VH-VL binders against NAD kinase (nadK). Designs and how they scored, part 4

Target 1, 268 residues: NAD kinase (nadK), of Syntrophomonas wolfei subsp. wolfei (q0aze0)
Amino acid sequence: MKIILVNNRFKENTEKKAQEIAGQLSALNVEVIIDNGLDEPYAGTVDFIMVLGGDGTMLRAARRYGQRAIPVLGVNMGTVGFLSNIEINELAEYLPLILREEYSLEARMMLEVAVFQQQSLLTRVFCLNELLLRSNSPRMLSFALEISGQKLEPYRGDGLIVSTTTGSTAYSLSAGGPIADPQLDAFIVTPVASHIINKRPLVVSPEREISLHLLEEREAIIGIDGQIKMDFGAENRVLIKRAPHPLLMVNLKAKPFFTSIDRSLQRQ

## First folded at step 10 (VH-VL; from i1 with heavy chain V50I T57R, light chain T100Y)

Design j2
Fold by ESMFold2, fold request of step 33:
Structure j2 (fold): chain C 268 residues (1-268), chain A 121 residues (1-121), chain B 113 residues (1-113)
Amino acid sequence: as target 1 above (268 residues)
Amino acid sequence: QVQLVQSGAEVKKPGASVKVSCKGSGGTFSSYAMYWVRQAPGQGLEWIGIIIPEFGRATYNQKFKDRATMTVDKSISTAYMELSRLRSDDTAVYYCARGSYRDYYYGMDVWGQGTLVTVSS
Amino acid sequence: DIVMTQSPDSLAVSLGERATINCKSSQSVLYSSRNKNYLTWYQQKPGQPPKLLIYWASTRESGVPDRFSGSGSGTDFTLTISSLQAEDVAVYHCQQYYSYPYTFGQGTKLEIK
């Protein structure tokens, strides 16, 4: 059995814990690859991915490995997040179940994002939460949104978020989008500070193709999961589709989504 | 394991057309871009164009735009390139290639064996 | 069109010694937002199709020996073979894939001295 341990290279606590866990697994005859974010993703086959850290570390793991149909377990090492399943102090208790593959999987839709320069495909990236288009200057953006070839009236404002249902509790929520059940497959399209009346959030079928491009020359940014930034200008276009494979999240403990959200909302 | 197998050599007269096929196996054909590149005898490589099967879009090097037609048949995992109004300086080995399936970054990582097209009177 | 110029056109190097091939583009092929150079190197042996060696200017393709390395950014790029072996005799091509049409350098023939 071969697994990847994903940690954050900027946090010494996660690095030491990853080494300890790797030692424990090696003693159980499990081959361990540590991914701290410094190198390209491990290219070989593995059976399981364990993410040590918070939601940010899970987002990186999803982008790197989410399309490989490999079970991914979130192990919380800090503040309560939405993407972890067990706590670090519970890991030893659950290891036997992990090794015997006695767990269920929950599928989470991902986005496939393709950025073009004129007609040339420059990059293709996957994300778990959202794509953010935003202005990178004091001026508002004027941009076009197309959904499966249907051209909507032009947008004017600070930007737009295209989110998965998993990402509905991230930036989309702050911009006024709805909270969505992560078991649903959908796009949530949320405008950011729109100057056009009736540009309300849209919930869109996962079978649709979403296209964005600027209608005038402006400095803009495409943000991916709040972690990747790409310049975006009048020469660019982005296409967004449901990714070919969902993230397969391991479920060892019940984490009821709706009670968790209710508690979070009661804070503020 | 991933392979691109091209149709056999062709001998054509000036003014004719040629259609070269490129059949893919061992991978997800529709998830990758397909490229066509040629190499005249003793010369370098020349890009003819790209077709992205998922989007159905072909883009050509301007040099070939009015003579080349690239298509795909996803049901049989086969790409085609047709070059019309052949001239003697179109004599070359014609390659198909595809982008990497290991990464989501692009490069021409799998190449067909090449198809020699000879144009002579 | 982005013109790719290789130097030298031909290079003879003794076995076990270092070979260096240069490639210059007429325009930058760096997507600076991602810090990625859209530049590949291919190896082509006689009668064979090209074989991908390096992409993004410096990332080695799987199965390519460690003696092959790429460097450079923007407009200036280098392919280095640290210890030449007999099987490395080939023509080497650089290629940009930043902007259509994708273009290749004219090729560099590597020979054993």
Scores: ipSAE 0.000, ipTM 0.495, lowest interface PAE 12.7, mean pLDDT 86
Fold by OpenDDE, look of step 10:
Structure j2 (fold): chain C 268 residues (1-268), chain A 121 residues (1-121), chain B 113 residues (1-113)
Amino acid sequence: as target 1 above (268 residues)
Amino acid sequence: QVQLVQSGAEVKKPGASVKVSCKGSGGTFSSYAMYWVRQAPGQGLEWIGIIIPEFGRATYNQKFKDRATMTVDKSISTAYMELSRLRSDDTAVYYCARGSYRDYYYGMDVWGQGTLVTVSS
Amino acid sequence: DIVMTQSPDSLAVSLGERATINCKSSQSVLYSSRNKNYLTWYQQKPGQPPKLLIYWASTRESGVPDRFSGSGSGTDFTLTISSLQAEDVAVYHCQQYYSYPYTFGQGTKLEIK
């Protein structure tokens, strides 16, 4: 068995724990690759991904490995979030089950985000939570939203979020988006400070495609999962689709989403 | 109704190999693990190993690791267990059994009827 | 390997009386975080494969009569038949599925007195 340990090099405790766990796994004849974000994603085949840290680390892991159909386990290390399944102090107990592959998998839809300059593809990214388009100035943006070829009325506001259901409890929630069942596949399109008061978010079928572009010569920013940032101008287009493969999240412990949502949200 | 139907009784000489089949019906074959268990005459049950069709992975009791081979043909919902270098103490009824391999395991809930393997000179 | 030891090896109980079979594991089969004991009980009648009775130490399999119950935690477990019936004559096996290799007790033969 080969396992990738994903941690955050900027969090010393996760680095130390990764080394410790690597040693333990090696003693059990498990091949271990540590990914602290410093190097390029490991290109070899692996059987399991263990994410040590919080939601941010999970998002990075998802972008780096999510399209490879590898089980991904979130191990929380003292943070509050929605993407971890077990606590670090529980890991030792669950290691035997992991090695025996006695776990459930939850498929989580990811976004495929393609950014174009005219007809040229600038970048393509897969992400677990959301794509954010926002103004890079104190002025609101005017931008066009198109869903499956249907052109909506121009948007005016600070920006727009296109989120997965997983991402519904992230920035989309802060912007007034609905809380969605993570087991549901859907886009959530949430306006950010729209000039239209109480402009409603949209829940969109994962079968549809979403297109965004600016209607004015102004600088904007594209954000992905709050970790990737790129400039976005009038010459750019962004296309959002359902990723061709979902993230396979490992479930070793039952975590009732709706029964604990209020508690979790209050802690943030 | 989910059923596991095993191949018929076998008589083998020492040193030979035997391959027992277990065909599932009435359910989702690939959604469950297949276990192999044997029982010598008048003795208790002995776990041979497990194969998870979804992952294509087998895990063996170390006692049988060098002699047992578990395989599956998902297209016909059939699991196989081959035991090589047979000896007299391999004489037993061999069972296949289905069970969950996920985190919520409920035990071996469906069993085959058993296959008697007799090893004698 | 986890060693499973049943007691007694055999017992005879009168019809309508309580039958008690014990099973001990050499180490705990409890996953504390799940609060689940990975222990199962099987019933095996002559010439038949084992039949699942109890899983997670105390949960009855569907279709199993209420007179069958499992109890215990950690390393000590008990199968109880509250009122023995004629059809309950069988060998009973405990099994741990906490870790590989899965292991069984030696079995307990239950007969009618």
Scores: ipSAE 0.368, ipTM 0.751, lowest interface PAE 1.8, mean pLDDT 93
Fold by OpenDDE, last read:
Structure j2 (fold): chain C 268 residues (1-268), chain A 121 residues (1-121), chain B 113 residues (1-113)
Amino acid sequence: as target 1 above (268 residues)
Amino acid sequence: QVQLVQSGAEVKKPGASVKVSCKGSGGTFSSYAMYWVRQAPGQGLEWIGIIIPEFGRATYNQKFKDRATMTVDKSISTAYMELSRLRSDDTAVYYCARGSYRDYYYGMDVWGQGTLVTVSS
Amino acid sequence: DIVMTQSPDSLAVSLGERATINCKSSQSVLYSSRNKNYLTWYQQKPGQPPKLLIYWASTRESGVPDRFSGSGSGTDFTLTISSLQAEDVAVYHCQQYYSYPYTFGQGTKLEIK
């Protein structure tokens, strides 16, 4: 068995723990690769991914490995989030189950985000939460939104979020988007400070494609999961569709989503 | 009538740099993309790159390996193309052209008169 | 890169007769979602810059005579001059603007027979 431990190199506690866990796994004849984000994703075949940290680390792991259909376990290390399944102090207890592959999987839809320069592909990324288009100035953007070839009215506002159902409890929520059941596959299109005060978010079928481009010569930025940023201009276009592969999240223990979200909202 | 007027012919030695200017008149300079295309004697057309003045960023044909630099001065409606490390095979007529960059249309509908750049020892 | 290949390299046609120039792309320049071909035709007379004739493969630029027409889709395109005029003597270029780098055909020299 080969396992990737994903941690955050900027958090020393996660690095130390990754090394410790690696030692333990090695003693059990498990091959371990540690991914702290410094290097390119490990290209070899692996059987399991453990994410040590919080939601941010999970998002990075998803972007790096989500397309490979590998079970991904979130191991929380003292953070508040929605993407971890067990706590770090529980890992020893569940390790035998992991090694015996006695766990369930939950498929989470990911986004495939393609950024173009005209018709030329600049980059393609997969992400678990959302794509954000926002102004890089205090001025509102004017941009075209198209869904499966259907052109909507020109949009004016600070930005737009296209989120998965998993991402519905992330930035989309802060922007007024609906809370979605992670067991659903759908796009959530949430306006960010639209010139239309109560512009409603859209829930869109995962079978559709969403395209965005600017209608004005403005400086904009696209953001992926709040971690990747790219300049965006009038000559650029974004195409968003469902990723061909979902993220396979490991469920070792029950974690009720709706009770968790209620608890989280009460803390805000 | 929209016109693009380019700078005069240039004679350069290998290794030198040349900067060609293209001044627009009769329209809104910043509302269109500027293109640069060259044509060697008796040869076809070769695309060098594109710049959108208002955006301020250029995209280049990688063939030039960063030898080309496109800039704009919106205040005088002028685009510039600088080509460095000149070689004999850079001898060509260099054209600027404009076109819309709206709705994914990038045709070159107005052209400058061309600037002959001769590179010789 | 998308390679554009024109045929023939040169063509002589009598006045009043039909002239046909072909252009092939190594990859499709059809954007299916828009159902548009990112293909242009230019006319270039000696000592002059190119002049836009056709865009989107078949749309005639304003001011271009009706005798000029473009057709084709995907990888195969054709420029047709229905009745050749003396002023049509020129080199004609096809160009794709589907993806960077934009690329041109090698040009076709059209002369009067």
Scores: ipSAE 0.025, ipTM 0.525, lowest interface PAE 6.1, mean pLDDT 91

Design j2
Fold by ESMFold2, fold request of step 33:
Structure j2 (fold): chain C 268 residues (1-268), chain A 121 residues (1-121), chain B 113 residues (1-113)
Amino acid sequence: as target 1 above (268 residues)
Amino acid sequence: QVQLVQSGAEVKKPGASVKVSCKGSGGTFSSYAMYWVRQAPGQGLEWIGIIIPEFGRATYNQKFKDRATMTVDKSISTAYMELSRLRSDDTAVYYCARGSYRDYYYGMDVWGQGTLVTVSS
Amino acid sequence: DIVMTQSPDSLAVSLGERATINCKSSQSVLYSSRNKNYLTWYQQKPGQPPKLLIYWASTRESGVPDRFSGSGSGTDFTLTISSLQAEDVAVYHCQQYYSYPYTFGQGTKLEIK
């Protein structure tokens, strides 16, 4: 059995704990690859991914490994978030089930994001929470949104968020979008400080294709999960689809989403 | 095995048009960007354009914009390139090719066998 | 349009020796936001379509022998074949994919000396 142990290199307590857990697993003849974010993602075959940390570390793991159909377990090592399943002090209790592969999986939709310069594909990334288009200057953006070839009236404002349901509790919420049940598959399209009357958040079928481009020369940024930033200008387009594979989140312990919303949001 | 199979050679007179087909097999067609490239006898490679089947977008080299039309039929995994108002200097082997769109474009990794189009009186 | 210029137009190299092919673009093909050079190298044998060797200027495509390597950044790029083999006789093309239209170098014919 081979697993990837994902941690954040800038948090010393996750590094020490990752090494402790790797030692315990190695003593049980489990091969462990540590991914602390410094190197390229591990490309070889693995059976399981364990994420030590909060939602930010899970977002990086999802971007790196979410398209590979590998079970991913979130292990909380601090304040509670939305994406962990068990606490670090419970790991010993659940480790036998992990090793025997006796757990259920919850699928979480991801976005596939393709950025073009003119019509040349510049990069393609995946994300779990959202894509943010925003101004990178004091001036607002004028931009076009297309949904499955249907052109909406132009937008003006600070930007736009295209979110998964998992991302509905992140930037989309702060911009006025709804909290969505993460078991639903949908896009949530949330304007950021729109100056166009009656532009409201949209909930859109996951089968739709979403396109964005600027209508005038401005400095803008595409943000991915609040962790990747790319310059975006008048010669760029971004296209957004449901990713080919959902993130497969391990469920060892029931975690009630709706009754925990207030506690989880207080930590953002 | 992923493969691109093109239609057979064509002989055309000046002023006519030609439509070359490119059928993908051994993999999903909509997962790739599709390219058309030509090579005149004894000459280098010349890019005609790109079509991204997943989003249905076609972009052309300006040299061919007024004469070339690229389309796809995803249901039969086939791309087409039509070139109109043919001239003798359009005599070339016409290739289709694919490229990945995963993290970013990384080149044309699978090429069709080529279709010779000869334009002569 | 970005002009791609290869040198030399032709070269002959003895078996087992090193071959070096240069490619220069008329403007930078470095996408600085991702720190990636949008340059590919292709091998084309007579009567055959091109075959992808190198992308991102230096990354070998799967199945390409270790003797092929790419280097360079910005406007100046090099394809190197260490220890030339008989099957390496071909025309080699560089290509930029930074902006439309994508453009190719004129080609470099490599022969056994």
Scores: ipSAE 0.000, ipTM 0.431, lowest interface PAE 15.7, mean pLDDT 85
Fold by OpenDDE, fold request of step 33:
Structure j2 (fold): chain C 268 residues (1-268), chain A 121 residues (1-121), chain B 113 residues (1-113)
Amino acid sequence: as target 1 above (268 residues)
Amino acid sequence: QVQLVQSGAEVKKPGASVKVSCKGSGGTFSSYAMYWVRQAPGQGLEWIGIIIPEFGRATYNQKFKDRATMTVDKSISTAYMELSRLRSDDTAVYYCARGSYRDYYYGMDVWGQGTLVTVSS
Amino acid sequence: DIVMTQSPDSLAVSLGERATINCKSSQSVLYSSRNKNYLTWYQQKPGQPPKLLIYWASTRESGVPDRFSGSGSGTDFTLTISSLQAEDVAVYHCQQYYSYPYTFGQGTKLEIK
């Protein structure tokens, strides 16, 4: 068995734990690769991905490996979040199941985000939570939103979030988006400080495509999962659709989403 | 060749605690899971729990979660099982057993000789 | 918890004859994707710890005589001794290691008739 341990090198506790777990797994005849984000994603075949840390680490893992249909387990290390399944102190308890590959998987829809310069593709990325378009100045943006070819009225505001249901409890939530069942596939389009008071978020079918571009020459940025950003101008267009493959999240421990959400929300 | 050697028989009063040791062969201790199983006189086998030495954390049968404590000292290849608040029905032979993680086999292929724990007033 | 039930509780068989012990689990211990049954058989002689005989329901542990065989899948399993020998007098235990807690059958006492 080959396992990737994903941690954050900037989180010293996760780095140390990754090294420790790597040694322990090696002693159990498990091949281990540590991915702390410093290097390019491991290109070889692996059987399992264990994410050590919090939601941020999971998001990075998802972007790096999510398209490869590898089981991904979130192991929380004292953080508050929604993307971990077990706690670090539970790892020993569930290790036999992991090694036996006796666990269920929960498919989580990801976004495919393509950024264009006119008709030229600049970049394409998969992400688990959201795409954010936001102003890079104190002024609001004016941008065009199209959903499956349907052109909506021009949008004005600080920005817009296109989120998965998984991402509904991330930035979309703080922007006033709905809490969505992670088992549901859908886009959530949440305005960020819209000029229209009480502008309602949209819940959009995963079968549709979402397109955004600026209507004026303004400084803007797009953000992906709150970790990647790039400049976005009038000559750019972003196309968002459902990723061709979902993230396969390991479900070792029953974790009722709605019964635990209040506690999690209180801590965020 | 691999051998598990357990501590000697114990006689305890109700309410007391007992700590049984299990020493394994050096060099391989950390590569295996350690199980604890007990057997009351004339009865079947009962699983108490498992500890993975490298992790130092144990998983217990819920029946014993509040009374059993499994620990390891890797430096001397020794596992310990402490059972507190002893009752008469805790009278049994307590076994440590090794289970391999190689090839994802989780059976118990090496057993200690057993430790008789007698709980009596 | 998975309940393991052996039958019979005791068995007397003549030397050289076949001995058959059954073990039933309350739920399947077959992991279908691996096509492995997480079932073991142990032999326990008086005053000794259990000795592993069979794992994965049908694989003999090293050093176990050929006369011992395990069969079955899902919830029904059988340990067979094709020709009983004097040294085979013991209590035999089945055990599932499919899920925690591991559970054992009540044991079957095998004696010579």
Scores: ipSAE 0.000, ipTM 0.488, lowest interface PAE 14.3, mean pLDDT 91
Fold by ESMFold2, last read:
Structure j2 (fold): chain C 268 residues (1-268), chain A 121 residues (1-121), chain B 113 residues (1-113)
Amino acid sequence: as target 1 above (268 residues)
Amino acid sequence: QVQLVQSGAEVKKPGASVKVSCKGSGGTFSSYAMYWVRQAPGQGLEWIGIIIPEFGRATYNQKFKDRATMTVDKSISTAYMELSRLRSDDTAVYYCARGSYRDYYYGMDVWGQGTLVTVSS
Amino acid sequence: DIVMTQSPDSLAVSLGERATINCKSSQSVLYSSRNKNYLTWYQQKPGQPPKLLIYWASTRESGVPDRFSGSGSGTDFTLTISSLQAEDVAVYHCQQYYSYPYTFGQGTKLEIK
C-alpha cells in the first residue's frame, strides 16, 4: 500500500508529526509520499491520502487530488473545523482500519471552474468550497449570472460567491448564505454586498451550468477556495459545473454535523 | 531497564484455552509495540501477532486469527495473549517481546522469559 | 508470507576463526522509500529467549561486540563473526519485519570445532 501524507510546511507541528507518522507507516511496510506543498502534486498511483491539519490543508489536497477518486482522511491537529474526521491523538486507534481499508466514504461535491478569455480556455481548476468573483477596485461590479443559459437580472455589488454545500460554512456564510447539509449536492449562489435588494442567495441543482461575465469594463478577481487568485476582466467569462468526481472523504468515526455546528463556527 | 515478566508454565488438555500474561516494568509501557512469538520444542520461532498499547488494537498472523486474542491493561502495564481450542501442536514456549514503533522499528529488543504451554491428552 | 531460509543448519568453527551464516528471503525486504532492509539477527542460547544482535541488516544493537557484523541487501543477507569466542555458541535466527506476518529463518546452530 502507498499513501500520500499531506501537511502544511508553515506549521511546524504538522511537519514533525508527518515525519513521525511516516516512520510508523514505514515500520508497517507502507510506502509514504509526503506532500508539504513545495513540489508538484504526486502523479503516481496511490491508495489513500491522509491530511494532517485544518480545513485549509484539506482544501489544497482536494484541489490537487480530488479528481483522482482516492480516499482522503482529514486528521485534525488542534484547530476545530468541518473537514476532519479524527483527531491526531486517535490516529493510532484507527490506523489498523486504514491499512485494511475498513472504512466508509462520504462523497463531497466539487466545482469545476473553467476560465475563458474570449473563446479560449485559459485554465481549469477544481475546488471544494467556493469560487468568489470580487471587485479589485473601489468601484462596484455590474455582472451577468446565467444558469443553464437562463439570464438573470443583472447583479450590482461587490461580487458573487458560487459554493458547494461543503463551502456553505465558509465565505458564503459570512456573505449571508445558508448553512447546507454537506451530503446534499447543490450550488449555493450568494451575492456579496448587493445593491439590488431582492437578490437573495440561490440554491441551484448540481446539474446546472453557471456562467459569469462582467457587463462593464472593471478590474475584478476570481478567488478559488480563498487560496488561488486570478485576474478577471470584461474579456473573460467563467463557467462553473459540478466536477466529474466528488472528493471521497474517509469516515472512520461518526462526526455529527448538526450537533457540532455551533462549536465549529465559534472556532472559525 | 525494561523487563518483561511472564506467567508460569501451564498444562492444558486439547480444546481448552490458555491465557499468558506479560508484565512490563522499568519504562513507559505504552511507548512500545508488544509482540507474541512461540517456539515449539526443538523448532524455530513463529510470530503470533502485535498489539500496540497506544493504538489499543491487535494484528494477528492469519494462522492464529480465529483462536488468538491479545489485550493490554495499561493501568498495570500487562499484556495478555489467550489461545483457544488448543491442540497438541500448540505445545510451545510462548514469548512476549517489545519493540519501538515511534522511532522506526529496531527489532524485538526486550523479551520475556517465556511461558511453556503443554497440551496433552 | 515471506519465507526466510538460513544456511547452513549447523556450523562448527574453531575458536578465533571466522563464522558465516547466510539468510535468504523469498521476497525483497528492502524498503526503498527509506533505503533500509527490514532484517534482524537474533542470538539464542540454550534455555534462554532470543537476544537482538543486529537490525536493519547491518546495524549492531548497543552492547553487541564488534566481532558481530551483518551485511547484504534485498534478498541475501549474511551474519559474520570475525573471531569466534566460546560464548558465541548459540542458535542464530534471521527475521524479516518487512511485512506481516513477520517470519524467522529456521535457525543455525553454531558450535566450537
Scores: ipSAE 0.000, ipTM 0.374, lowest interface PAE 19.1, mean pLDDT 85

